# Miniprotein binders against q96jn8r1131to1294, part 163

Target 1, 164 residues: q96jn8r1131to1294
Amino acid sequence: TLEFLENHGKNILLSNGNRTATRVASYNQGIVVINQPLVPQLLVQVRIDFLNRQWTSSLVLGVITCAPERLNFPASACALKRAAWLLRGRGVFHNGLKICEKFGPNLDTCPEGTILGLRLDSSGGLHLHVNGVDQGVAVPDVPQPCHALVDLYGQCEQVTIVNP
Key: E = the ipSAE of ESMFold2; O = the ipSAE of OpenDDE; V2 = 0.75 times the mean of E and O plus 0.25 times the DockQ between their complexes.

## First folded at step 13 (miniprotein)

Design U68 (at its last look DockQ between E and O 0.99; V2 from the best seeds 0.83)
Fold by OpenDDE base, look of step 13:
Structure U68 (fold): chain B 164 residues (1-164), chain A 93 residues (1-93)
Amino acid sequence: as target 1 above (164 residues)
Amino acid sequence: SDAFRLFFEARRIIERGGDPEEALKKAKEAFELFIKEGNLEFAAFTAVVIVELLKKLGKDPEEIKKWIEIAIELAEKAGNKWLVYLARELEKE
């Protein structure tokens, strides 16, 4: 079953069998990683449960290719400078560098209840899903194995893993 | 859930420097709902928040002690080492 790993940002409290992540302090230190690596045809989805609109930025979604169990998480996913492909706002980032300016919907404006998904296709392309709709390939060739990462940043205070 | 709504409302009040009595009320309500939902992690954490609010308000030491014990017990039942640590630290303050 899909769960968040026990190794997570220090402001995260897991609940609901480690399927719900809540940032219980500050605006950062909210990185979580899903236990099972992404494999082709596996759709991993999280639902935005609660937002604090006092902040401007929201959650970051992406994948990492390093071992998640031993990762020392920085305060934000944006500080990951290796082995990281991230979706922030409408941008796609690789190791901190923007590789695409406009992709899919703006993650900073997704409302509560939005279901965000990640899926690898047979060619190694990473797809973003929004409320069940495939937004296309965000990253054309992602190294495997890789794990889905969610940074509960800024507005985003809680997410829950949901089944397709 | 309603429990989380109340929890976050309590946190908002605390963060903006609002009325701690109102925050306490919401936190206690959230706690009861977390218990009913079987959410031990957040029941424990909410108990910690309640202790902090009670201390801030200068409430009865016996009530504070009671809630510390609740926090520790629930944290242990949840099997969360961080929560246990957090709850134990309340005894030292």
Scores: ipSAE 0.786, ipTM 0.909, lowest interface PAE 0.6, mean pLDDT 95
Fold by ESMFold2, look of step 13:
Structure U68 (fold): chain B 164 residues (1-164), chain A 93 residues (1-93)
Amino acid sequence: as target 1 above (164 residues)
Amino acid sequence: SDAFRLFFEARRIIERGGDPEEALKKAKEAFELFIKEGNLEFAAFTAVVIVELLKKLGKDPEEIKKWIEIAIELAEKAGNKWLVYLARELEKE
């Protein structure tokens, strides 16, 4: 079964058998990683459970190719400068650099209850799903193995892993 | 869940410097629901928040002591080392 890894951002408290991640302080230090690498037929989905609208930015979603068990996570995912592909707002970022201005919906406006999914296709393309709808390829060829990451940033205070 | 809704309502009151009695009421309600749900991690963390509010409000030392003991017990049952540390820190002052 899918869980969040025990190595996570310092403001996270895991619950619900490590399937729910909650940021319990501040606006950052909220990086969590799924405990299994992505494989082509695995759809990793999280539901946005709680938002704090006092912040302007919201969660970041993406993948890292470094083994996550020993990583010292930065305060925010956008500070990852190696082995990271991230979806933030409408943009796609690789190692901290924006590589696409507009992909999919604006993550900063997704409401509570939104289900966000990550999946690799057979070519290693990273797909975003939103409420069960495939948004297409965000990144065409991600090195494997890679690990799904969520940064409970700003508005986003809780997410839960859900089954497809 | 209703437990998390109440938990976050209490947190927003605390963050904006609102009425700590209102925050305490919501936190105690959230605590009861977390217990009912078997969410030991958040029952323990919410008990820590309750202690901090009781201390801020200058409440009965015996009530504060009771909540500290509750927080420690639940943190140990949850098996979460960080929560045990937080709860034990409450004893020191």
Scores: ipSAE 0.773, ipTM 0.910, lowest interface PAE 0.9, mean pLDDT 93
ESMFold2 (binder alone), look of step 13: mean pLDDT 86; pTM 0.861

Design U69 (at its last look DockQ between E and O 0.99; V2 from the best seeds 0.84)
Fold by OpenDDE base, look of step 13:
Structure U69 (fold): chain B 164 residues (1-164), chain A 93 residues (1-93)
Amino acid sequence: as target 1 above (164 residues)
Amino acid sequence: SDAFRLFFEARRIIERGGDPEEALKKAKEAFELFIKEGNLEFAAFTAVVIVELLKKLGKDPEEIKKWIEIAIELAEKAGNKWLVEMARKLEKE
């Protein structure tokens, strides 16, 4: 069963059998990691449940290749400078460096109810899914094992893991 | 859910410095719905929010004590150490 790990950002409250993550304070400290590593053909999806449009930025989605159980989470995913591939806005980032300017839809403008998914293909390519539609390869070759990461940042106040 | 909507509305009021009485009303409503939904984590956390609002409003110490006890009990039932710690902290304030 897919769940968020107990090791998470300090402003996160887990509920619903650790399948729902809610940022209950401030605008940051909202990083969560999904328990099972991504393997080829496994589609991991989260639904945006609640947004606060007070902020301009929204959730960050990506993967990490370090051990998530022992990770000391920074205030935001943007501060991860190693072992991190992140989707923010329309950009793709590797260890803080933008490696793609325009990819998929703008995550900062995704409305509530949007379902975002990550999937590895047989070649190690990381795919983004939006409402069930494959947006293509965001990262061509991701080291394995890796875990899906969600940063409930800014607007994004709650997400829930959903089945494909 | 309606519970979460009410919860976030209460939080919005608090964050913008709005009427704490209105926030309290919404928080209490959210609490009841979380209980009905069996969401112990958020029932507990909402109880914490209620305590904070009651203190801010200078409400009856006995009511405050009651809600602290509720928060602790629910946090323990939820098995969430973070919530338990947060609820226990209310006793010391």
Scores: ipSAE 0.803, ipTM 0.915, lowest interface PAE 0.6, mean pLDDT 95
Fold by ESMFold2, look of step 13:
Structure U69 (fold): chain B 164 residues (1-164), chain A 93 residues (1-93)
Amino acid sequence: as target 1 above (164 residues)
Amino acid sequence: SDAFRLFFEARRIIERGGDPEEALKKAKEAFELFIKEGNLEFAAFTAVVIVELLKKLGKDPEEIKKWIEIAIELAEKAGNKWLVEMARKLEKE
């Protein structure tokens, strides 16, 4: 079943059978990765459980193509300079560079209870789902295998893996 | 859950330098709910937070010792090495 990987950011404590990730300190060091690579038709979904609006930025969502089990994660996902495609705010980023100004909703304004999903289509396109609704292709051709990543950054203090 | 709501309320008081007695009250309430829910990881972590607050407040050493033992026991039961290390460090301080 889908769980967060035991290798994660230093400020994360996993609970609920490793299906809930909580950032227990600071505003960063909150990267988590799903324990199975994305395959076509696998929809990985997380619910935003707790936010702290003291911070301006919120969670980052995306994929990495490096094997995650022994990876040394940086303090934030935005510092990933290789093998990463990330959705942050309304932007899409590849290896730290913005490649699209506006895609989908603004992640910084998503409220508690929002369910965010990632899946690959058969052509390697990365899709974002918001509350069950496909937002379209964020990244047209992601190499496989790739791994779903959430960075519990800033506002975002807890997420839980949920079934479609 | 109500446990996490209370946990985060205590955390916000601590972060902004608020009243540690109020933070302690909320942390103890969160702890009781985490135990009731069977959330051993967060029961253990919250017990560590309680110890830190008790030490800051200069509370009874016997109460502090009791909470340290609770934190260690729960961390071991949760099987989380990071939590065990964190709780064990409280014994040495």
Scores: ipSAE 0.787, ipTM 0.911, lowest interface PAE 0.9, mean pLDDT 93
ESMFold2 (binder alone), look of step 13: mean pLDDT 87; pTM 0.863

Design U70 (at its last look DockQ between E and O 0.96; V2 from the best seeds 0.79)
Fold by OpenDDE base, look of step 13:
Structure U70 (fold): chain B 164 residues (1-164), chain A 93 residues (1-93)
Amino acid sequence: as target 1 above (164 residues)
Amino acid sequence: SDAFRLFFEARRIIERGGDPEEALKKAKEAFELFIKEGNLEFAAFTAVVIVELLKKLGKDPEEIKKWIEIAIELAEKAGNKWLVEFARKLEKE
């Protein structure tokens, strides 16, 4: 079953069998990683449960290719400078560098209840799903194995893993 | 859930410097619902929030002690080391 790993940002409290992540302090230190690596045809989805609109930025979604169990998480996913492909706002980032300016919907404006998904296709392309709709390939060739990462940043205070 | 709504409402009040009595009311209600839902992690953490509010309000030390004990007990039952550590810090403050 899909769960968040026990190794997570220090402001995260896990609940609901480690399927719900809540940032219970500050605006950062909210990185979580899903336990099972992404494999082709596996759709991993999280639902935005609660937002604090006093912040401007929201959650970051992506994948990492390093071992998640031993990762020392920085305060934000944006500080990951290796082995990281991230979706922030409408941008796609690789190791801190923007590789795409406009992709899919703006993650900073997704409302509560939005279901965000990640899926690898047979060619190694990473797809973003929004409320069940495939937004296309965000990253054309992602190294495997890789793990889905969610940074509960800024507005985003709680997410829950949901089944397709 | 309603428990989480109340929990976050309490947090919002605290963050904006609102009435701690109102926050306490919501937190206590959230606590009861978390217990009813079997959410030990958030029952424990809400107890921590309650302790902080009680201290802020200068409430009865015995009540504060009671809620600290509740927080620790529930955190231990949940098996969450982070929560246990967090709750134990309240005893030393």
Scores: ipSAE 0.773, ipTM 0.906, lowest interface PAE 0.7, mean pLDDT 95
Fold by ESMFold2, look of step 13:
Structure U70 (fold): chain B 164 residues (1-164), chain A 93 residues (1-93)
Amino acid sequence: as target 1 above (164 residues)
Amino acid sequence: SDAFRLFFEARRIIERGGDPEEALKKAKEAFELFIKEGNLEFAAFTAVVIVELLKKLGKDPEEIKKWIEIAIELAEKAGNKWLVEFARKLEKE
């Protein structure tokens, strides 16, 4: 069963058998990580449950390639300077540096109910899915093992792991 | 869910400096729904929010004490050690 790891951002409270992550304070400290590394047959999907449109920026998705169980998370995923590949807005970031200006849909505009998915292809390419539709390769050749990461940033107050 | 909708409505009131009586009403309604759903983690956390609102409103210390006890008991039943520690800090004010 896919669950969020107990090691997570300080403002997260897990519920629903660790399948639901809620940011219960502020706008940051909301990093969560999926408990199993990605493999080509594994599609990790989360549904956006609650947003606060007062903020202009929303959740960040991505992968981390170091062991997440004991990692000290920063306040936001964009401050990860090592072993991180992130999708934010329309852009792609590696270790805090933007490497692609425009990849897929703008994550900052995704409404409640949107289902976002991450998977690896056989070449180690990271794919984003939006409501079941593959958006293509966001990041080529991601080192393995890696774990899916969600940062409940700004607008995003709750996500839930859903099965394909 | 309806419980989370009410929970976030109360949180928005608190964050905007709105009427804490209105926030308290919504938090208590969310609490009852979290209990009904069996969401012990959020029942406990919402009880903590209720304590903070009651203190802000200057409500009866006996009512505040009762809600602190509720928060601790629910956090223990949920088996969430962080939440138990968080709720126990309320005893020290």
Scores: ipSAE 0.698, ipTM 0.876, lowest interface PAE 1.2, mean pLDDT 92
ESMFold2 (binder alone), look of step 13: mean pLDDT 87; pTM 0.868

Design U71 (at its last read DockQ between E and O 0.99; V2 from the best seeds 0.88)
Fold by OpenDDE base, look of step 13:
Structure U71 (fold): chain B 164 residues (1-164), chain A 93 residues (1-93)
Amino acid sequence: as target 1 above (164 residues)
Amino acid sequence: SDAFRLFFEARRIIERGGDPEEALKKAKEAFELFIKEGNLEFAAFTAVMIVELLKKLGKDPEEIKKWIEIAIELAEKAGNKWLVELARKLEKE
């Protein structure tokens, strides 16, 4: 069963059998990691449950290749400078460096109810899914094992893991 | 859920410096719904929020004490160490 790990950002409260993550304070410290590593053909999906539009930025989605159980989470995913591939807005980032300017829909403008998914293909390519639609390869070759990461940042106040 | 809507509305009122009485009303409603839904984590956390609002409003110490006890009990029942610590901190303030 897919769940968020107990090791998470300081402002996160888990509920619903650790399948729902809620940022209960401030606008940051909202990083969560999904327990099972991504393997080829496994689709991991989260639904945006609640948004607060007072901020311009929203959730960050991506993967990490370091051990998530021992990770000391920074205030935001953007501060991860190693072992991190992140989708923010329309950009793709590797260890803080933008490697793609425009990819898929703008995550900062996704409405409540949007279902975002990550999947590795057989070649190690990381795919983004939006409402069940494959947006293509965001990262062509991701080291394994890797774990899906969600940063409940800014607007994003709650997400829930959903089954495909 | 309606519980979460009320919860976030209460939080937003607090964050913008709105009417704490309105926040308290929404928080109490959210609490009841969380209980009905069996969401112990958020029932506990909302109880903490209620305590903070009651203190801010200068309400009856006995009511405050009651809600602190509720918060602690629910946090322990939820098995969430973070919530337990948060609730226990209310006793010392």
Scores: ipSAE 0.837, ipTM 0.926, lowest interface PAE 0.6, mean pLDDT 95
Fold by ESMFold2, last read:
Structure U71 (fold): chain B 164 residues (1-164), chain A 93 residues (1-93)
Amino acid sequence: as target 1 above (164 residues)
Amino acid sequence: SDAFRLFFEARRIIERGGDPEEALKKAKEAFELFIKEGNLEFAAFTAVMIVELLKKLGKDPEEIKKWIEIAIELAEKAGNKWLVELARKLEKE
């Protein structure tokens, strides 16, 4: 069963059998990680449940290759400078460096109810799904094992793992 | 859910420095719904929020003590160490 790991950002409270993550304070300290690495045929999906539109930026989605169970997470995913590939706004970032200016939809404008998915293809390409629609390869060569990460940043106050 | 909607409405009032009586009403409604849903984590966290609001409003110390005990009990039932520490902090203050 897919769950968020107990090791998470300091402002997260997990509920719903660890399938729902809520940021209960501030605008950051909201990193959560899925408890299984991505493998072929595994589609990890989260639904955006609650947004606070007073902020301009929203959740970050991506993967890390470091073992997540005992990792010290920074306040924001953008501070991950090693072993991280992140989707933020329209951009794709590797270890803090923007490697693509525009990929898929703008995450900062996704409304409540949006279902965002991550999966690996057979070549190690990381795909983003939006409401069931494959947006293509965001990152062509992700080392395995890798772990799906969500940062409930800014606008994003709650996400829930959903079955495909 | 309606429980989380009420919870976030109370949180917005608190963050903006709004009327704590209004926030308290919404928090108590959210608490009852979290209990009905069996969401022990958020029932406990919302009970902590209720205590903070009651203290801000200068409410009856016996009511405040009761809500602190509720928060601790629910946090322990949820099995969440962070919530237990959060709720017990209310006893020290």
Scores: ipSAE 0.845, ipTM 0.932, lowest interface PAE 0.7, mean pLDDT 93
ESMFold2, look of step 13: ipSAE 0.832; ipTM 0.929
ESMFold2 (binder alone), look of step 13: mean pLDDT 87; pTM 0.871
ESMFold2, look of step 14: ipSAE 0.801; ipTM 0.915
ESMFold2 (binder alone), look of step 14: mean pLDDT 88; pTM 0.884
OpenDDE base, look of step 14: ipSAE 0.834; ipTM 0.925
ESMFold2, fold request of step 16: ipSAE 0.829, 0.837, 0.809; ipTM 0.924, 0.930, 0.916
ESMFold2 (binder alone), fold request of step 16: mean pLDDT 88, 88, 88; pTM 0.881, 0.883, 0.883
OpenDDE base, fold request of step 16: ipSAE 0.830, 0.831, 0.835; ipTM 0.922, 0.922, 0.924
ESMFold2, last read: ipSAE 0.771, 0.842; ipTM 0.905, 0.930
ESMFold2 (binder alone), last read: mean pLDDT 88, 88, 88; pTM 0.884, 0.881, 0.885
OpenDDE base, last read: ipSAE 0.832, 0.833, 0.833; ipTM 0.923, 0.923, 0.923

Design W50 (at its last look DockQ between E and O 0.71; V2 from the best seeds 0.79)
Fold by OpenDDE base, look of step 13:
Structure W50 (fold): chain B 164 residues (1-164), chain A 83 residues (1-83)
Amino acid sequence: as target 1 above (164 residues)
Amino acid sequence: SKEEDLFKEAEEFAKLALEMLERGDYMYAAEYYLLAAEEALEAGNPELAFEYARKAIELAKKSGNPEILEEAEELLEKIKEEL
């Protein structure tokens, strides 16, 4: 069963069998990691449950290739300086640095109810799915094993893991 | 060298901070300048670190994040010891 790990950002409260993550304070410290590593053809999806419009920006979605159970989470995903590939807004980031300016839809403007997915293809390409639609390869040749990461940042205050 | 790489990374974070500022995002801007300051300090450039840390402090106040503010202020004090 896909769940968020107990090792998470300090502002996160897990519920619903650890399938729902809620950021209960501030606008950061909201990183969560899904327990099962991404394997080829496995689609991992989260639904944006609640947006708080008092903040700016929104969730970050990506993968980490380090052991998530021992990860000391920074305040936000942008501070992950190793073993991290992230999608934020329309950009793609690697170890904190931007490697692509425009990819897919703008995550900062996804409304509540949007279902975002990550999937590795057979070549190790990381795909972004939006409401079931494959947006293409965001990151080619991602090292494995890797775990899906969600940073409940800014407007995004709650997400739930959903099955395809 | 490692220091050169850290310096470059610091500059990249500062660039990201500026990008965030341009769109009015004080939240990320504060965090990026904090990162930039940390990297600059580690790179052996306390002067640059000082500049970035000050910006981080300012923006942390604007974004309303006391944790970032505290961290940036602590970093600033550490930087001052290197000046």
Scores: ipSAE 0.879, ipTM 0.939, lowest interface PAE 0.6, mean pLDDT 96
Fold by ESMFold2, look of step 13:
Structure W50 (fold): chain B 164 residues (1-164), chain A 83 residues (1-83)
Amino acid sequence: as target 1 above (164 residues)
Amino acid sequence: SKEEDLFKEAEEFAKLALEMLERGDYMYAAEYYLLAAEEALEAGNPELAFEYARKAIELAKKSGNPEILEEAEELLEKIKEEL
């Protein structure tokens, strides 16, 4: 079953059988990783449960290709300079640097209740789903194995893994 | 070379910091200047690292977040040892 890994950002509290992640302090230190790697038939979905609009930016969604169980996470996903492909706002980032200015909707404006999904296609392309709708290929050839990652940054205070 | 790559990466982080500043996101702006400072220091350019760290401190103060401010101030002190 899909769960958030016990190795996570220090401001995260896991609950609901490790399917819910809550950032309980500050604005960052909120990185969580899904315990199973992505495979072509697996759609990993999280629901945005709680937002605090006090902050300007919201969650980051993406994948890492290094082993997550013993990884020392940085305070914020923007500092992942290796083995990371991330979606933030409308941008796509590889290893901290922007590779696409606009892909899909602006994650900083997604309301509570939005369901965000990640899956790999058979060619290794990374797809974003928003409320069940495939937004297309964000990253064309992600190395496998990779794990889905969420950074509960800024506005985003809680997400829950949900089934398709 | 590795140093040239680190310098270029520092410049890219500084550009990202400016993008965030234009959006009024002082926390991301400070974090990106902190990353730029770290890369400039690793590139062997402590003068540039100092400039980026001072920008990070300014933006951390505007953000009102003491954790970023403390981190930026600690990095600035580390950089001063190499000037």
Scores: ipSAE 0.808, ipTM 0.909, lowest interface PAE 0.8, mean pLDDT 93
ESMFold2 (binder alone), look of step 13: mean pLDDT 89; pTM 0.895
ESMFold2, look of step 14: ipSAE 0.757; ipTM 0.882
ESMFold2 (binder alone), look of step 14: mean pLDDT 89; pTM 0.894
OpenDDE base, look of step 14: ipSAE 0.873; ipTM 0.938

Design W51 (at its last look DockQ between E and O 0.91; V2 from the best seeds 0.84)
Fold by OpenDDE base, look of step 13:
Structure W51 (fold): chain B 164 residues (1-164), chain A 83 residues (1-83)
Amino acid sequence: as target 1 above (164 residues)
Amino acid sequence: SKEEDLFKEAEEFAKLALEMLERGDYMYAAEYYLLAAEEALEAGNPELAFEYARKAIELAEALGNEEFLEEAEELLEKIKEEL
């Protein structure tokens, strides 16, 4: 069963069998990692449950290739300076630095109810899915094993893992 | 060298901070300036680190993020020790 790990950001409260993550304070400290590593053909999806519009920006999606159970999470995903590939807004980031300006839809403007997915293809390409639609390869070659990461940042206060 | 690479990363984070400022994204701007400060310090450039840390602190204060502010101030103190 896909769940969020108990090792998570300080402002996160897990519920619903660790399938729902809620950021209960401030706008940061909201990183969560999904327990099972991404493998080819596995589509991992989260639904945006609640947006708090008093903040700016929104959730970050991505993967990490380090051991998530022992990861000391920074306040935000942008501070992950190693072993991290992130999708934020329309940009793609690697180890904190921007490697692509425009990819797919703007994550900052996804409304509540949007279902966002990550999937590795057979060549190690990381795909973004939005409401079931494959947006293409965001990162062409991701090292394995890797784990899906969600940063409940800014407006995004709650997400739930959903099955395809 | 490693220090040169760290310096370059510091500059890149500062650039990202500026980009965030330009679009009114003050939360990320603050975080990027803090990252820039950390990298600059590690690169052996406490003067530059000081500059970035100050900017992070200023934004943190404006945002009312006490936890972040505390972190930035702690970094500032470390930077001062190297000046």
Scores: ipSAE 0.845, ipTM 0.926, lowest interface PAE 0.6, mean pLDDT 96
Fold by ESMFold2, look of step 13:
Structure W51 (fold): chain B 164 residues (1-164), chain A 83 residues (1-83)
Amino acid sequence: as target 1 above (164 residues)
Amino acid sequence: SKEEDLFKEAEEFAKLALEMLERGDYMYAAEYYLLAAEEALEAGNPELAFEYARKAIELAEALGNEEFLEEAEELLEKIKEEL
């Protein structure tokens, strides 16, 4: 069963059988990781449950390609300077640096109820899904193994893992 | 060289900080300036690192972000050792 890993940002509270993550303080310290690596047949989906619009930016989605169980997470995913491929706003980032200006919808404008998904294709391409609709390849060849990551940043205060 | 690559990365983080300032995201702006300071210090340019760290601190003070301020001040102390 897909769950958020117990190793997570310090402002996160896990609930609902570790399928729901809530950021209970501040605007950051909200990194969570899915407990199973991505494989081509696996679609990992999270629903945005709770947003606080006082903040300008919202959640970050992506993958890390290092072992997540003992990693010391930085306060924000933007500081993941190794082994990270991230989607923020409309940008794609590798190890903290922008590699694509515009991909898919703007994550900072996704409303509560939006279901966001990540999967690998057979070539190792990372796909974003939005409400079940494939947005295409964000990253063409992600090293494996990799784990899906969500940073409950700014606006995003709660997400829940949902089944396809 | 390694120092040239790190210097380029510091400049890219500073560009991201400016982008965040333009959209009014002062929390990300501060975080990106701190990353720029870290990279500039690693690149062997503590004077530039100091400038970036001061920008991060200035933003964090305006926002009242005490936890971030402590992190930025710790970096500033490390930078001063290299000046």
Scores: ipSAE 0.780, ipTM 0.895, lowest interface PAE 0.9, mean pLDDT 92
ESMFold2 (binder alone), look of step 13: mean pLDDT 90; pTM 0.894

